VH-VL binders against q9xwc2. Designs and how they scored, part 2

Target 1, 164 residues: q9xwc2
Amino acid sequence: VTCDFKNELVSMNWNVKNNKIQIHFEHNNLTENRWTSIAFGDGPGMNNLESIIFSRREDNVITTNSGYTPKKKKVVVDDVSYVTVNDVQITGNKLKVTVSRPLGPAGPRNFSLDQCLNWMVVPGGSLSNGKFKKHHGKIFFIKDVCAAKCTAERIQRINSNKAL
Short names: E, the ipSAE of ESMFold2; O, the ipSAE of OpenDDE; V2, 0.75 times the mean of E and O plus 0.25 times the DockQ between their complexes.

## First folded at step 1 (VH-VL)

Design d09 (framework fv_daxdilimab)
Fold by ESMFold2-Fast, scan of step 1:
Structure d09 (fold): chain C 164 residues (1-164), chain A 121 residues (1-121), chain B 110 residues (1-110)
Amino acid sequence: as target 1 above (164 residues)
Amino acid sequence: QVQLQQSGAEVKKPGASVKVSCKASGYTFTSYGISWVRQAPGQGLEWMGWINTYSGDTNYAQKLQGRVTMTIDTSTSTAYMELRSLRSDDTAVYYCAREGIYGDSFAFDIWGRGTLVTVSS
Amino acid sequence: QSALTQPASVSGSPGQSITISCTGTSSDVGEYNYVSWYQQHPGKAPKLMIYDVSNRPSGVSNRFSGSKSGNTASLTISGLQAEDEADYYCSSYAGSSTYVFGGGTKVTVL
């Protein structure tokens, strides 16, 4: 069961409680006028991706948006994010952010994370006049994430008195 | 082991077009962008354009807009640069170069050996 | 022709330090912290020496350092050696997925 991911640039973990998923995401080098994102898809190709996008502007304000990437190259940002930001901090170029959303269908596309999906981390891209442009570096691919299985209650049930 | 291998030298007449190839190996092709940079004999480096190897999106230098086309073939990990309506001042060594060193960098870390294109009547 | 201004040549004696300037505008060098420097020996492809203003790729000598102030970036080569004799180019991200290069500086080791 995959409930975390870590490499030299990014770290992410997620857990489910009360039909909500909480994602903690860290990026070690999010510089000014840059964005990074977590994307979700169910196909073998990278089409029709649901995403959570974090952007850093020159005033050091971190903006969190929900959105999607249809086929081809366009990032479409939702007018109103359906993702809740629980905590965000930027220290130097290190971003730490915790977000939550419903585990089941949510947002204008009724997209659910209750299904097993391929997750992706887009490590960095540029912002030009507030628009999402140019991705650099490799996309980190996390296959077959069944996020619904990442619950603390499973551990509690194992450790309980099994008297029935 | 990470490298970009370019096609061989070309000799073209004015008005013709040339298509240079750049085959990537030793890394995930779609994880790094490719830029094209040229250098006329005895002159400096001139950026021509960039292609996103994941999306196929391109941005070209304003001077070359309308004459240059950049494409990719992800099945062969190959980038292409086609320059049309060739003039004598297009004589140059044409380089492909990988962008995206260390994640979100805007630098060219791996370069092809260059392809000499000579335009002469 | 070149968007970024570099001196045409810089010379020094072995063991000395030299500095090459690269002057742009508020829309490239002054706007972004994405300046890179390339070394080119005759007949060879350019080699990345510095990226993102001041970072060195693995394998590049610590005699090479980069900095930036306002619209001007600088490459400094300390302990100058014969093999440092080459052309050096600066480059900057210029927004909208575009790049610009400097005209190049010929470094001569006397």
Scores: ipSAE 0.007, ipTM 0.496, lowest interface PAE 12.0, mean pLDDT 83

Design d10 (framework fv_daxdilimab)
Fold by ESMFold2-Fast, scan of step 1:
Structure d10 (fold): chain C 164 residues (1-164), chain A 121 residues (1-121), chain B 110 residues (1-110)
Amino acid sequence: as target 1 above (164 residues)
Amino acid sequence: QVQLQQSGAEVKKPGASVKVSCKASGYTFTEYGISWVRQAPGQGLEWMGWISAYNGDTNYAQKLQGRVTMTIDTSTSTAYMELRSLRSDDTAVYYCARDQWLEYYYGMDVWGRGTLVTVSS
Amino acid sequence: QSALTQPASVSGSPGQSITISCTGTSSDVGGYNYVSWYQQHPGKAPKLMIYEVSNRPSGVSNRFSGSKSGNTASLTISGLQAEDEADYYCSSYTGSSTLVFGGGTKVTVL
C-alpha cells in the first residue's frame, strides 16, 4: 500500500479518516511567481487530470486552487475551490501545506479518489501575469495509489514494519 | 545529435518470436516515451504501442495485446519490442520513434531507420 | 473506430495549394486536439510535419499548416514544390493513451 512519496525536491503523505483524505505536501524550492501541483488520473500525460495547484505570489502568499487539465493541456482553475487548506507555511523557499477533500466524488467534476489511480507531482512552472506556464523539469509519477487503504491503522502497521 | 538506432533485419518462421532494439542517444532518455509503429510492404502505418522511458508504463494497440511486450533499459538508453507467435502478416518494417507526449507535445519527432522483419515458411 | 479516413491521392501543380482531409469520430479526431501529420518519401522513415492539430516542429516549412473542424482534420500545403511529392499520414489520440493512423494519401506534383 502506498501512502507516501519522497525525493530531493518534494515529499508528501496522505491518510484517510471519516471519508476524507488529508494530504501533507512539501516542496523544497518554491520560489516567487512559481506554481506546483498534485494531479490525479490515468496515464502519464496531462490529459483529463484532476489537480490541486499551489502558487506562490506576492507577500509570501500561497494560493491553493482545485482544477482540471483538459485535453488541450490548458490548466482550468475552479472558481470555487472544493479543497480545504488546513495549514500552510512558507519558510524561505520551502513550502509545507496540508489540505483535505472528500475521498469520494467531489467538486464540479465529481472526481473520486477512492479508486486506485496514478498520481503525479508537477515540480514547478512559472506564473506570468497570473497565468500558469509550462512546467520545467521531470514530472514525478506515483503509480497505482489506492488512497482508501491509507487509514491510520494501516499506516501504523507500515511504520512498525519499517522499524523492524 | 538526437538519434534512435535500431537492430538489423530478421527472418523468422511462423510461430517464432522477434525482439527489436532501439538505442537512444543525444537526449535524456528518461524524459520521453518511445512509440512502435510498423508498416507492411506497400501498406500504411500501424501504431503498435508506447512505453514511457520514465517509469516503464505501457499502452498497447488492442489487436496486439497479449502478443507484444515493450521494455526499457535505462542503463543503456535502449527500448525493446518483442512480438510473439509470429504470422506471415506480421511481415513489416518496424519503427521506433520518440514521443514528446511526456513534455506536453504529442508527435513522434525522431524516428529510427526501421527494422525489416520477414515471416515466411 | 480503428483507422482514420484519408483520400487515396491528391495532385497539384507547382505553386498551387492542396488540402488533405483526415476524418475520424468524436472519440478520436473530434474528441481530442492531438492530431499529427507525417510525410514519408519512398524507402524512408516518416517525418513529423504537424503536431497537436496545427503546430509545426522547428525546421518544417510554414507552407505546411494544419486545422480541424468537428471530426475532420486537414493538412494544407501551399506553394506546392516537387519535393512535397510523398505519402502523407494523419494520426490521432483515441483516449487511453492509444493512437490510430489514417490510411495515407499519395501527393503527386504534376
Scores: ipSAE 0.006, ipTM 0.510, lowest interface PAE 11.2, mean pLDDT 84

Design d11 (framework fv_daxdilimab; at its last look DockQ between E and O 0.41; V2 from the best seeds 0.00; counts 0 for: pae O 7.8 > 2)
Fold by ESMFold2, look of step 2:
Structure d11 (fold): chain C 164 residues (1-164), chain A 124 residues (1-124), chain B 110 residues (1-110)
Amino acid sequence: as target 1 above (164 residues)
Amino acid sequence: QVQLQQSGAEVKKPGASVKVSCKASGYIFTSYGISWVRQAPGQGLEWMGWISPYSGNTNYAQKLQGRVTMTIDTSTSTAYMELRSLRSDDTAVYYCARSDYYDSSGYPEYFQHWGRGTLVTVSS
Amino acid sequence: QSALTQPASVSGSPGQSITISCTGTSSDIGAYNYVSWYQQHPGKAPKLMIYDVSDRPSGVSNRFSGSKSGNTASLTISGLQAEDEADYYCSSYTSSETLVFGGGTKVTVL
């Protein structure tokens, strides 16, 4: 059961409680006028991918949007985000953010995370004149994430060997 | 404010090597890549290559492969470009410029921040 | 990979508009929207005027605009002024994950 992901650039973990999913996301190098995102779906060149997008403008303010990425991997943000920002910190170029959303259907596309899906991280794209520009780098891919199984009890049992 | 301070002008003989430095300040050095661009007198700009201060990975222009080495010293926030087996047509102003990166691939998009340039003269 | 082709020279009178072309291939300008334009006065480092085909960094006059069609990018300078007399270079990202410059265009204000 995959409930976290880490490489040299990104660290992420997630857990579910009371039909909500909480995602802790860290990005070690979110520079000015850049965006990064977590995307959900079948992967590149396939259907539209539901996304949570973090962007940084020149003023060091981090904006979090819900949205999706079309077949061209272009970011399209929702007018009103359905994702809750629980905590956000930018220290130098290191982003730390905690977000939550309903595990089941949410937002204007009624998108659900209560099924097994691929998760992807887009490590960076440019912001220019208010526009999200297409990224040109490698996507970090997390195959077959069954987020609904990442309960606090299950994670605690795996880590501590505590049993009831 | 972002500054890229380059080493001073150099005069070299053909066959020698030159190593130009680029000391960065005013930003987090390991968060941006460094490209090197040269310009021969009366000529245009030529991209030479790119290095990531985070990983040390490089990508060199094909015509310079085998003659150029780019390196990083993170403790001093300094990038270096060494060009070996110098010829008279290597006489140029050598610039460093800042760019972004996110993995072992080079992602030079554009250069808003440039060093002042270092004149290297190769004369017999 | 390919050098980008620019005209050697373009001239115009004060107040006129001029356009500089930059022609590449399907492996650079045709493939990506990472075209930039640089202005260079004699003895100076290049100055970024346009990035991402058409975007201007802060502090660059809106008299400068960029576009592309197919394998050709264009820089347009409207309301030409004496200070615009300089060399202009285009650049593009390539499919080899490198960057290439055009040969440069000398702009003369008559």
Scores: ipSAE 0.060, ipTM 0.669, lowest interface PAE 6.4, mean pLDDT 85
Fold by ESMFold2-Fast, scan of step 1:
Structure d11 (fold): chain C 164 residues (1-164), chain A 124 residues (1-124), chain B 110 residues (1-110)
Amino acid sequence: as target 1 above (164 residues)
Amino acid sequence: QVQLQQSGAEVKKPGASVKVSCKASGYIFTSYGISWVRQAPGQGLEWMGWISPYSGNTNYAQKLQGRVTMTIDTSTSTAYMELRSLRSDDTAVYYCARSDYYDSSGYPEYFQHWGRGTLVTVSS
Amino acid sequence: QSALTQPASVSGSPGQSITISCTGTSSDIGAYNYVSWYQQHPGKAPKLMIYDVSDRPSGVSNRFSGSKSGNTASLTISGLQAEDEADYYCSSYTSSETLVFGGGTKVTVL
């Protein structure tokens, strides 16, 4: 069962409890006027993706939005985020954020994470005049994430195995 | 098939109010915004404002601020636009249109689906 | 006054290409790639022809193309046909988080 992802730039883990998913996300190099996101969908491409978007604007304020990428690598931000920010910290260029949302259908698109999906981390894109520009660099793909199986017990077993 | 069905033509006196309805079908109503656009006889298009059926948030054209109210009834998938203190220069065809995609600020960008329009005539 | 400036009319003969300009400011067309174009026949609702400067909706002929340079967007209609005779409106997102339309251009097919 896949309940975490880590490389040199980003790390992420998630768990499910009481029909809610909590995601802890870290990005080691989120500079000013840049965004990064976690995206969910059936395909490996940037079409028809549900997203959680983190933006670092001027003055070091981190904004978290829910959103959608319908086509052409366009980022669309919901007017009201349905994702809850539980904790956010930016130190230098290192972002640490914890968010949660309902595991089942949520938001204006009624999108559920209670299904096996391909997850993506978009490592970065630029912001210009408050608008999202297309991403730069390689997207990190995490195939066949069945998030509902990521209970606290399973995560503990996974972490114990990695400690070996 | 996406459809936006608008209420029928109205004739009002100056100072009255008018409330136009727009019943949506063929898509998930809360997934797209609704904009209102009017067109006076022989004139161009004028954007009046936008509403999110999901949040209820609105954004109105500054010229109409204080006179216009946009609302949603999610149980009937219907959007409403009420214009108060009517003047003769409010005579126009009023369109509702689905906002297909929001920009990064959550506001409408373009309109692929339009209602057929509601003629509102304001005269004494 | 319209927020975006379009010529009042443009004419051409069947088979020719015509271009309609739409001029705004650095706070609308110059700032964003969110320009759309609409075709309107008398008594009908507008029909989306172009969005995001140059994208065509499904079902719109590739004879219609859009572009943008600085504060000016353009709609080009190639292979002009009698059915293209209509009013055309440009629209742009603004820095005030609103939408504005051009004054419209009447296209006449000679």
Scores: ipSAE 0.022, ipTM 0.656, lowest interface PAE 7.8, mean pLDDT 86
Fold by OpenDDE, look of step 2:
Structure d11 (fold): chain C 164 residues (1-164), chain A 124 residues (1-124), chain B 110 residues (1-110)
Amino acid sequence: as target 1 above (164 residues)
Amino acid sequence: QVQLQQSGAEVKKPGASVKVSCKASGYIFTSYGISWVRQAPGQGLEWMGWISPYSGNTNYAQKLQGRVTMTIDTSTSTAYMELRSLRSDDTAVYYCARSDYYDSSGYPEYFQHWGRGTLVTVSS
Amino acid sequence: QSALTQPASVSGSPGQSITISCTGTSSDIGAYNYVSWYQQHPGKAPKLMIYDVSDRPSGVSNRFSGSKSGNTASLTISGLQAEDEADYYCSSYTSSETLVFGGGTKVTVL
């Protein structure tokens, strides 16, 4: 069971409590007029994904949207975000965001994080005139994420084992 | 303001190597990719390759694979392009260019900022 | 990698509208919305005129516009002026994670 992900560009961890998942996401270099996103689904690839999009439009203005990616196309942004933003911080180009959503289905889609799903991180794309452009960076794939198992107690055990 | 200061003109013999520098200023060096583009006399633009000052990752044009090496010095905010085994058809003005937007895992997009170019002449 | 295909030259009279085509493949122009256009006057570095197919940098005249259909991108210059006489290059991101330029188009104002 994995409850975090990290590479050169992003750092992410998640936990569940009271039937909600909280995700802490960090991006090391999100410049102005850029977006990044977390997506999850049954797969494969970029098909049928629920997405959380983080955008830096101008200066330190960060927006968070929920959306859906039916295929390898631009994300369809929801009219109302079904993700709650708990915290946002940007220092320089380093973005730190904490978001939460129900563990089960949220919004108009039937994506439930009660089940093990494939997650992915889109490292970046341009934002022009409020429009999302296609990404060109390599997608980071996280296979078989079972978020429902990432309770505080389990995370503590995982971390303890890593320290050994 | 963004500045890309390139090294001076070079004259080389065939078979030699040349290393052109591009000193960046006016922005966070590691936040934007640097590409190199060359232009032979009277010819068009040719993309040579790209480097991420953040990760050091590179991608070169296939035509130049094995002959080109791009490097960075973050302490001086300088990018370097070395071209080896020079031939007469390598005679060109060499530009460094910065993308307007960049992500650390990304690739070249478009170039809003250009150096003034460095003439490299290869002649026997 | 092969260059994108542009017409060698395009000409127009002052005040006219001209269009420069840039034809690629499904692996570059057809795959991404990362087409850019550059203007280059003799002895000068290229200047970005259009990016992301149709977006215009600040300071660039609104006489310049870009579009894309299929594997072909287009740069349109409306109200052609003498100072528009220059070489124009298109570029695109590719599926090989590289950038490719067009062969360039000489625009002449008659």
Scores: ipSAE 0.015, ipTM 0.630, lowest interface PAE 7.8, mean pLDDT 89
ESMFold2 (binder alone), look of step 2: mean pLDDT 91; pTM 0.934

Design e01 (framework fv_erenumab)
Fold by ESMFold2-Fast, scan of step 1:
Order: structure tokens, then sequence, then C-alpha cells
Structure e01 (fold): chain C 164 residues (1-164), chain A 127 residues (1-127), chain B 110 residues (1-110)
């Protein structure tokens, strides 16, 4: 069961309770006029990715959007985000954010995280006049995430096994 | 000129190993995902494996999992397929193919469409 | 067996129009982009269509692709003797985490 991911630039973990998923995401180098995102899809070559996008504008303002990618080169931001921001902090260039959404179908595309999916972290892209531009740098793939299995009870059992 | 050239095929007995190579030229190899596709004599196309532009992500067809390993060396512009425990049903022409989108042109770092193909290298598994 | 279903053969005369179908499911064609490939006898495959309906540079507009639900179609108008080949559809299958091809359709120009 995969309920977390960590490397030198980003870390995230997720858990499910009462048919909601909570995602804690950290980015160690989110500079001004940059965006980063978490994306979800059925396969690595698939367009139509569902996304949660975090962007840093001037004055340390962090904006969280839900969205999708109907084309390989374009991010389309929802006019009204269906993702709830529970906590957000930016200290220097380090972002810490916690978001939640329904585990099952949600948003204008009725997209569900209840299914096993490939998750992606887009480490960064540029903002120009407030618009999202092409991403730069390696995309991090987290294969076969069955998020519904990431309950507090199961995470506790996994951690107990690893500690042994 | 964009080109892919496969090598390493041959006749081999069941249970043995072969390593196929695919030499890329005329494009920025390190920016593209790469595929292996095979075709048995008189049969259709069968996808074998894919590797992302930087080698960090890989997928393969279930019938070769545990036996075949896809890898790449971007410093040498070369794609590899290590084939272990070969079976008669692995007999085919093996093509390497470039993913149609480079890393800078798409959201995922590889795709399933293939725009450039090599000429193929033949693998025959028989006694 | 092939995951995507194509007719084994089609035939038509020069100058005519031919349509080759490819049927799948929601885990492949239904939710992913489709490509079409032409394979002339003794040669490597060549990309004809990508992203359901787009042509690479150098592919004439006689070739067209379309997708509807879980099926896709390759259309060839103004058929020429040089179009005699095997044609394959291909896409990603999310349930298999694999690229899947159709079984191929042999086009004979009468």
Amino acid sequence: as target 1 above (164 residues)
Amino acid sequence: QVQLVESGGGVVQPGRSLRLSCAASGFTFSSYGMHWVRQAPGKGLEWVAVISYDGSNKYSVDSVKGRFTISRDNSKNTLFLQMNSLRAEDTAVYYCARDEYDFWSGYPDYYYGMDVWGQGTTVTVSS
Amino acid sequence: QSVLTQPPSVSAAPGQKVTISCSGSSSNIGNNYVSWYQQLPGTAPKLLIYDNNKRPSGIPDRFSGSKSGTSTTLGITGLQTGDEADYYCGTWDSSLSAVVFGGGTKLTVL
C-alpha cells in the first residue's frame, strides 16, 4: 500500500477518513512566480489528468486551484476550486500545504480518487502575467496509488511493521 | 536526420539471454521516452516496454515481467532491452521506437504514440 | 488475442474510399488518445495518425482519424495502390498499464 512519497525536493502523504482524502504536500524550493501540482491519471501517457495546482505569486500569496489537462501542453484551471485548503504556510521558499477533497467523484468532471491511479508531482512551472506556462524539470511518478486503502488504521499497521 | 538502429538480435536456445541495443541519432535522445515493440513472424504488433526520458519510470507487458528489463544510457544515446529466460514465443522482430512527444512538449514525460521507428532486429529462440 | 478489435481485411479499388474500424473499452480507447500505423510489406511501421485525428508532417490529408466512445476509425480516401499494407490502431490501456495494439487490418487494393 503506498500512502506517502518523498525525495530531495518534495514530500507528500495522504490519508482517508469518512470518505474524504487529506493530502499533506511540501515543496522545498517554490520561488516567486512559480507553480507546482499534484496530478492524477490512469496511465503515464494519458492526457486528461486531474490536478491540484499550487502557485506562488508576489507578496508570498499561495493560490490553490483544482484543474485538469485536456491537452498535453495546457493546464486548465477550474473557475471554482472543489478542493478545500486546510492549512498553507510558506517560509522562505518552502511550501507546506494540507488540502482535502471527497475520495469519490467530485468536481465538474466527477473525478474519483477511490480507484487505483498513477499520481504525479510536477515540480515546477513558470507563471507569466498570472498565467500558467509549460512545466520545467522532471515529473515525479508514484505508481499504482490505491488511496482508499490509506486509512489511519492501515497506516499505523504499516508504520509498526517498518519500525520492527 | 532522425534515426534509430537496433542491434543484438540472433539465434539463441531456450533459457538463454540476449541484450538488444538501439542507437539513436539526429535528435535529443535524453528528452524522449522510448519503446520496444515486437512482431512474431506473420503476426501483428505487440508492445513490450517503455522507459521515460530520464530512465526513472518503466512499464512492460505482463508476459515479459521478471524476464525482460528495459534501460537507457543517455550519455551514449542508447536504449537497451535485456532479455533473460528466453522462450520460443519470444521469437520476433524487435523494434525500438521513439515516443511522439518530447519531455518539453507534454505533461507526462512519455507517451504511447510512436513517431520514429528503427528497422528492427530479429530474435529467434530455437534449438 | 488482441485487446483492440479490427477487421482482418478490407479491400477496395483505386480512387475509392475505405474505412477501418477499431473497437476497445473504457480502459483504453474510451479514455486515451489513439494512434494509427501503416506497415508496408517487409518494413517497419509508420505513424499515420496521433491524438485521435492529427497527422504528422508528411502524411497526406487522404488519411483521417476519428474517435467516438470506445471505438476509433481510420479513413482513407482516393485509394492508391501504394496504400496496400497492414494498418494497426494503438493506445494506452489503464487497467493493464500497457500499450495495446489492434490485431491489424490487411488492405488490398484491387
Scores: ipSAE 0.005, ipTM 0.507, lowest interface PAE 11.2, mean pLDDT 84

Design e02 (framework fv_erenumab)
Fold by ESMFold2-Fast, scan of step 1:
Structure e02 (fold): chain C 164 residues (1-164), chain A 122 residues (1-122), chain B 110 residues (1-110)
Amino acid sequence: as target 1 above (164 residues)
Amino acid sequence: QVQLVESGGGVVQPGRSLRLSCAASGFTFSSYAMHWVRQAPGKGLEWVAVIWYDGSDKYSVDSVKGRFTISRDNSKNTLFLQMNSLRAEDTAVYYCAKDLEYSSGWYGFDYWGQGTTVTVSS
Amino acid sequence: QSVLTQPPSVSAAPGQKVTISCSGSSSNIGSNYVSWYQQLPGTAPKLLIYDNDKRPSGIPDRFSGSKSGTSTTLGITGLQTGDEADYYCGTWDSSLSAGVFGGGTKLTVL
């Protein structure tokens, strides 16, 4: 069961409670006029990815949007985000954000995380004149995430085993 | 009916340049990432470079960075590898290969060309 | 050396089963999809397995793939003389931002 991911740039963990998924995401170097995202997709490609996008503008306000990336990599932002921001902090260039959404079908595409999917973290790209530009850097793949299995009870059991 | 046909190989002296081409047919070339893979005589496969479906992203193995440039012309269904400052260790059969997906990275190479031979000798 | 480790050779008799291993690390096999290739003498490689365990159309079900942790395995059952070839595993290495192949395994059908 995979309920977390960490490397030197990003850290993420997720849990499910009451048919909602909560995702805690950290990015150690989100500079001004940059964006980063978490994306969910079926299979190894980047076809029709469902996304949660975090943007830092020049006023240092962090904006969270839901959206999708069609096969041709253009990020499309939803007019109304269906993702709830529970907490957001930016200290220097370090972003810490906690979001939640329904585990089952949600948003304009009725996209469900109650299925095993490949997740990815897009390290980000620049914002130019308020528009999203192509990402730069490696995309971090997290394969076969069955998020519904990431309950508090199971996560506690996993952490207890790590403590040994 | 998918075909990839490499050309441009030959025998050259160290320090010279060659430009390899790969002509694609039988699929929507502009929708897929493309790779170059090489194989030295009697040796194994070595990945060289990849280019995204629209040419917007590229990666190459460190040993050829600054010397080799991958590019594509989607209007002509053609993939290229510009090879500068050639060395004896670049001697190999060069294959172009089609990725299963449109992005950089590795999803599997479902079609390969027959290869074109590059020999770098004094 | 190759980033992915394969045995240099394997041999078996017709009709038998053979297994070819491929070992890597968390930055390659552990984090990315694996594909397997067959190269018959004098020919270009051919895709046998993609996405760890899927077969392209036209590949017989005698060929199978599996992945566990940082290792992957190609299985061939009902071995035929026409299976005599070099076999390569391959994947993306996230730390190198590069594609990597195993060193290859020569299968001899005795």
Scores: ipSAE 0.006, ipTM 0.504, lowest interface PAE 12.1, mean pLDDT 85

Design e03 (framework fv_erenumab)
Fold by ESMFold2-Fast, scan of step 1:
Structure e03 (fold): chain C 164 residues (1-164), chain A 123 residues (1-123), chain B 110 residues (1-110)
Amino acid sequence: as target 1 above (164 residues)
Amino acid sequence: QVQLVESGGGVVQPGRSLRLSCAASGFTFSDYGMHWVRQAPGKGLEWVAVISYDGSEKYSVDSVKGRFTISRDNSKNTLFLQMNSLRAEDTAVYYCARGEYYDSSGYDAFDIWGQGTTVTVSS
Amino acid sequence: QSVLTQPPSVSAAPGQKVTISCSGSSSNIGDNYVSWYQQLPGTAPKLLIYENNKRPSGIPDRFSGSKSGTSTTLGITGLQTGDEADYYCGTWDSSLSAYVFGGGTKLTVL
């Protein structure tokens, strides 16, 4: 059961409680005028993906948006985000953010995370005039994430086994 | 403050070459995509080509593909259009324009334009 | 011809309002942000509207833009003689991998 992901640039973990998913996301190098995102879909391609997008502007304000990636576009931002920001911190270039959303169908596309999906992290792209410029760098793929299984009981069991 | 100035236009015979330049000032040139747009006498605007901020991506209209090459020198804040095998149909005022590529919208608005340089291809 | 269709001309009297239409397809206006440009006689074009309905700093609020499906509209209220110009819509076309302009509309203030 996959309930976390970590490499040198990003760290993410998620858990489910009361039909909500909470995602904790860290980015070690989110500089000014940069964006990063988490995306969800049936495959590793950039088509028909649901997304959560984080932007750092010049004033160090972190903006969180929900959105999607239709065919031939990489990002379309929702006018009203359906994702809740529970905590956000930026220290130097290190972002730490915690968001939540319904586990089941949510948002204008009725997209559900209770199905097994491929997740991805887009590590960065530039912002210009408040717009998301083309991303650069390796996209991190996390295959076959069945987030509904990431309950407190299962996470505790996983961590207990690692402590052995 | 922010300014684009085109140069290199002139009158040439069919089949010859011209190189247009666009000098940028008042902004960080290396942060922006740049375009060439032309307008034939009495006609509308026609997009010609674009080059990304770092020069790694280029697109051009099919009618000039293989004849025109867009390039830039970020150290000199200058955009270029190399025009080979010129035809009478290439006669136009050529504008350089600033326009950026966004993952959310593709290339969007051209917010800064030069005053244009005239290219006349005639026998 | 142009892939975006505009009326070739429009006329109105000072103080009136005018609307200029621009029609395209799903691969251009349908999928992407639209901009409008004003070209006064003998001058370079100037950006008037971007992202369908936003005005750059210095553009008066009597200019407005809107987009519905595969069409977009430029509205001008309180028409002035200084508004006589050619107006162009423009957008990226995802299927052509090219920026496309409308054929232009000549506005005459009578």
Scores: ipSAE 0.006, ipTM 0.544, lowest interface PAE 9.6, mean pLDDT 85

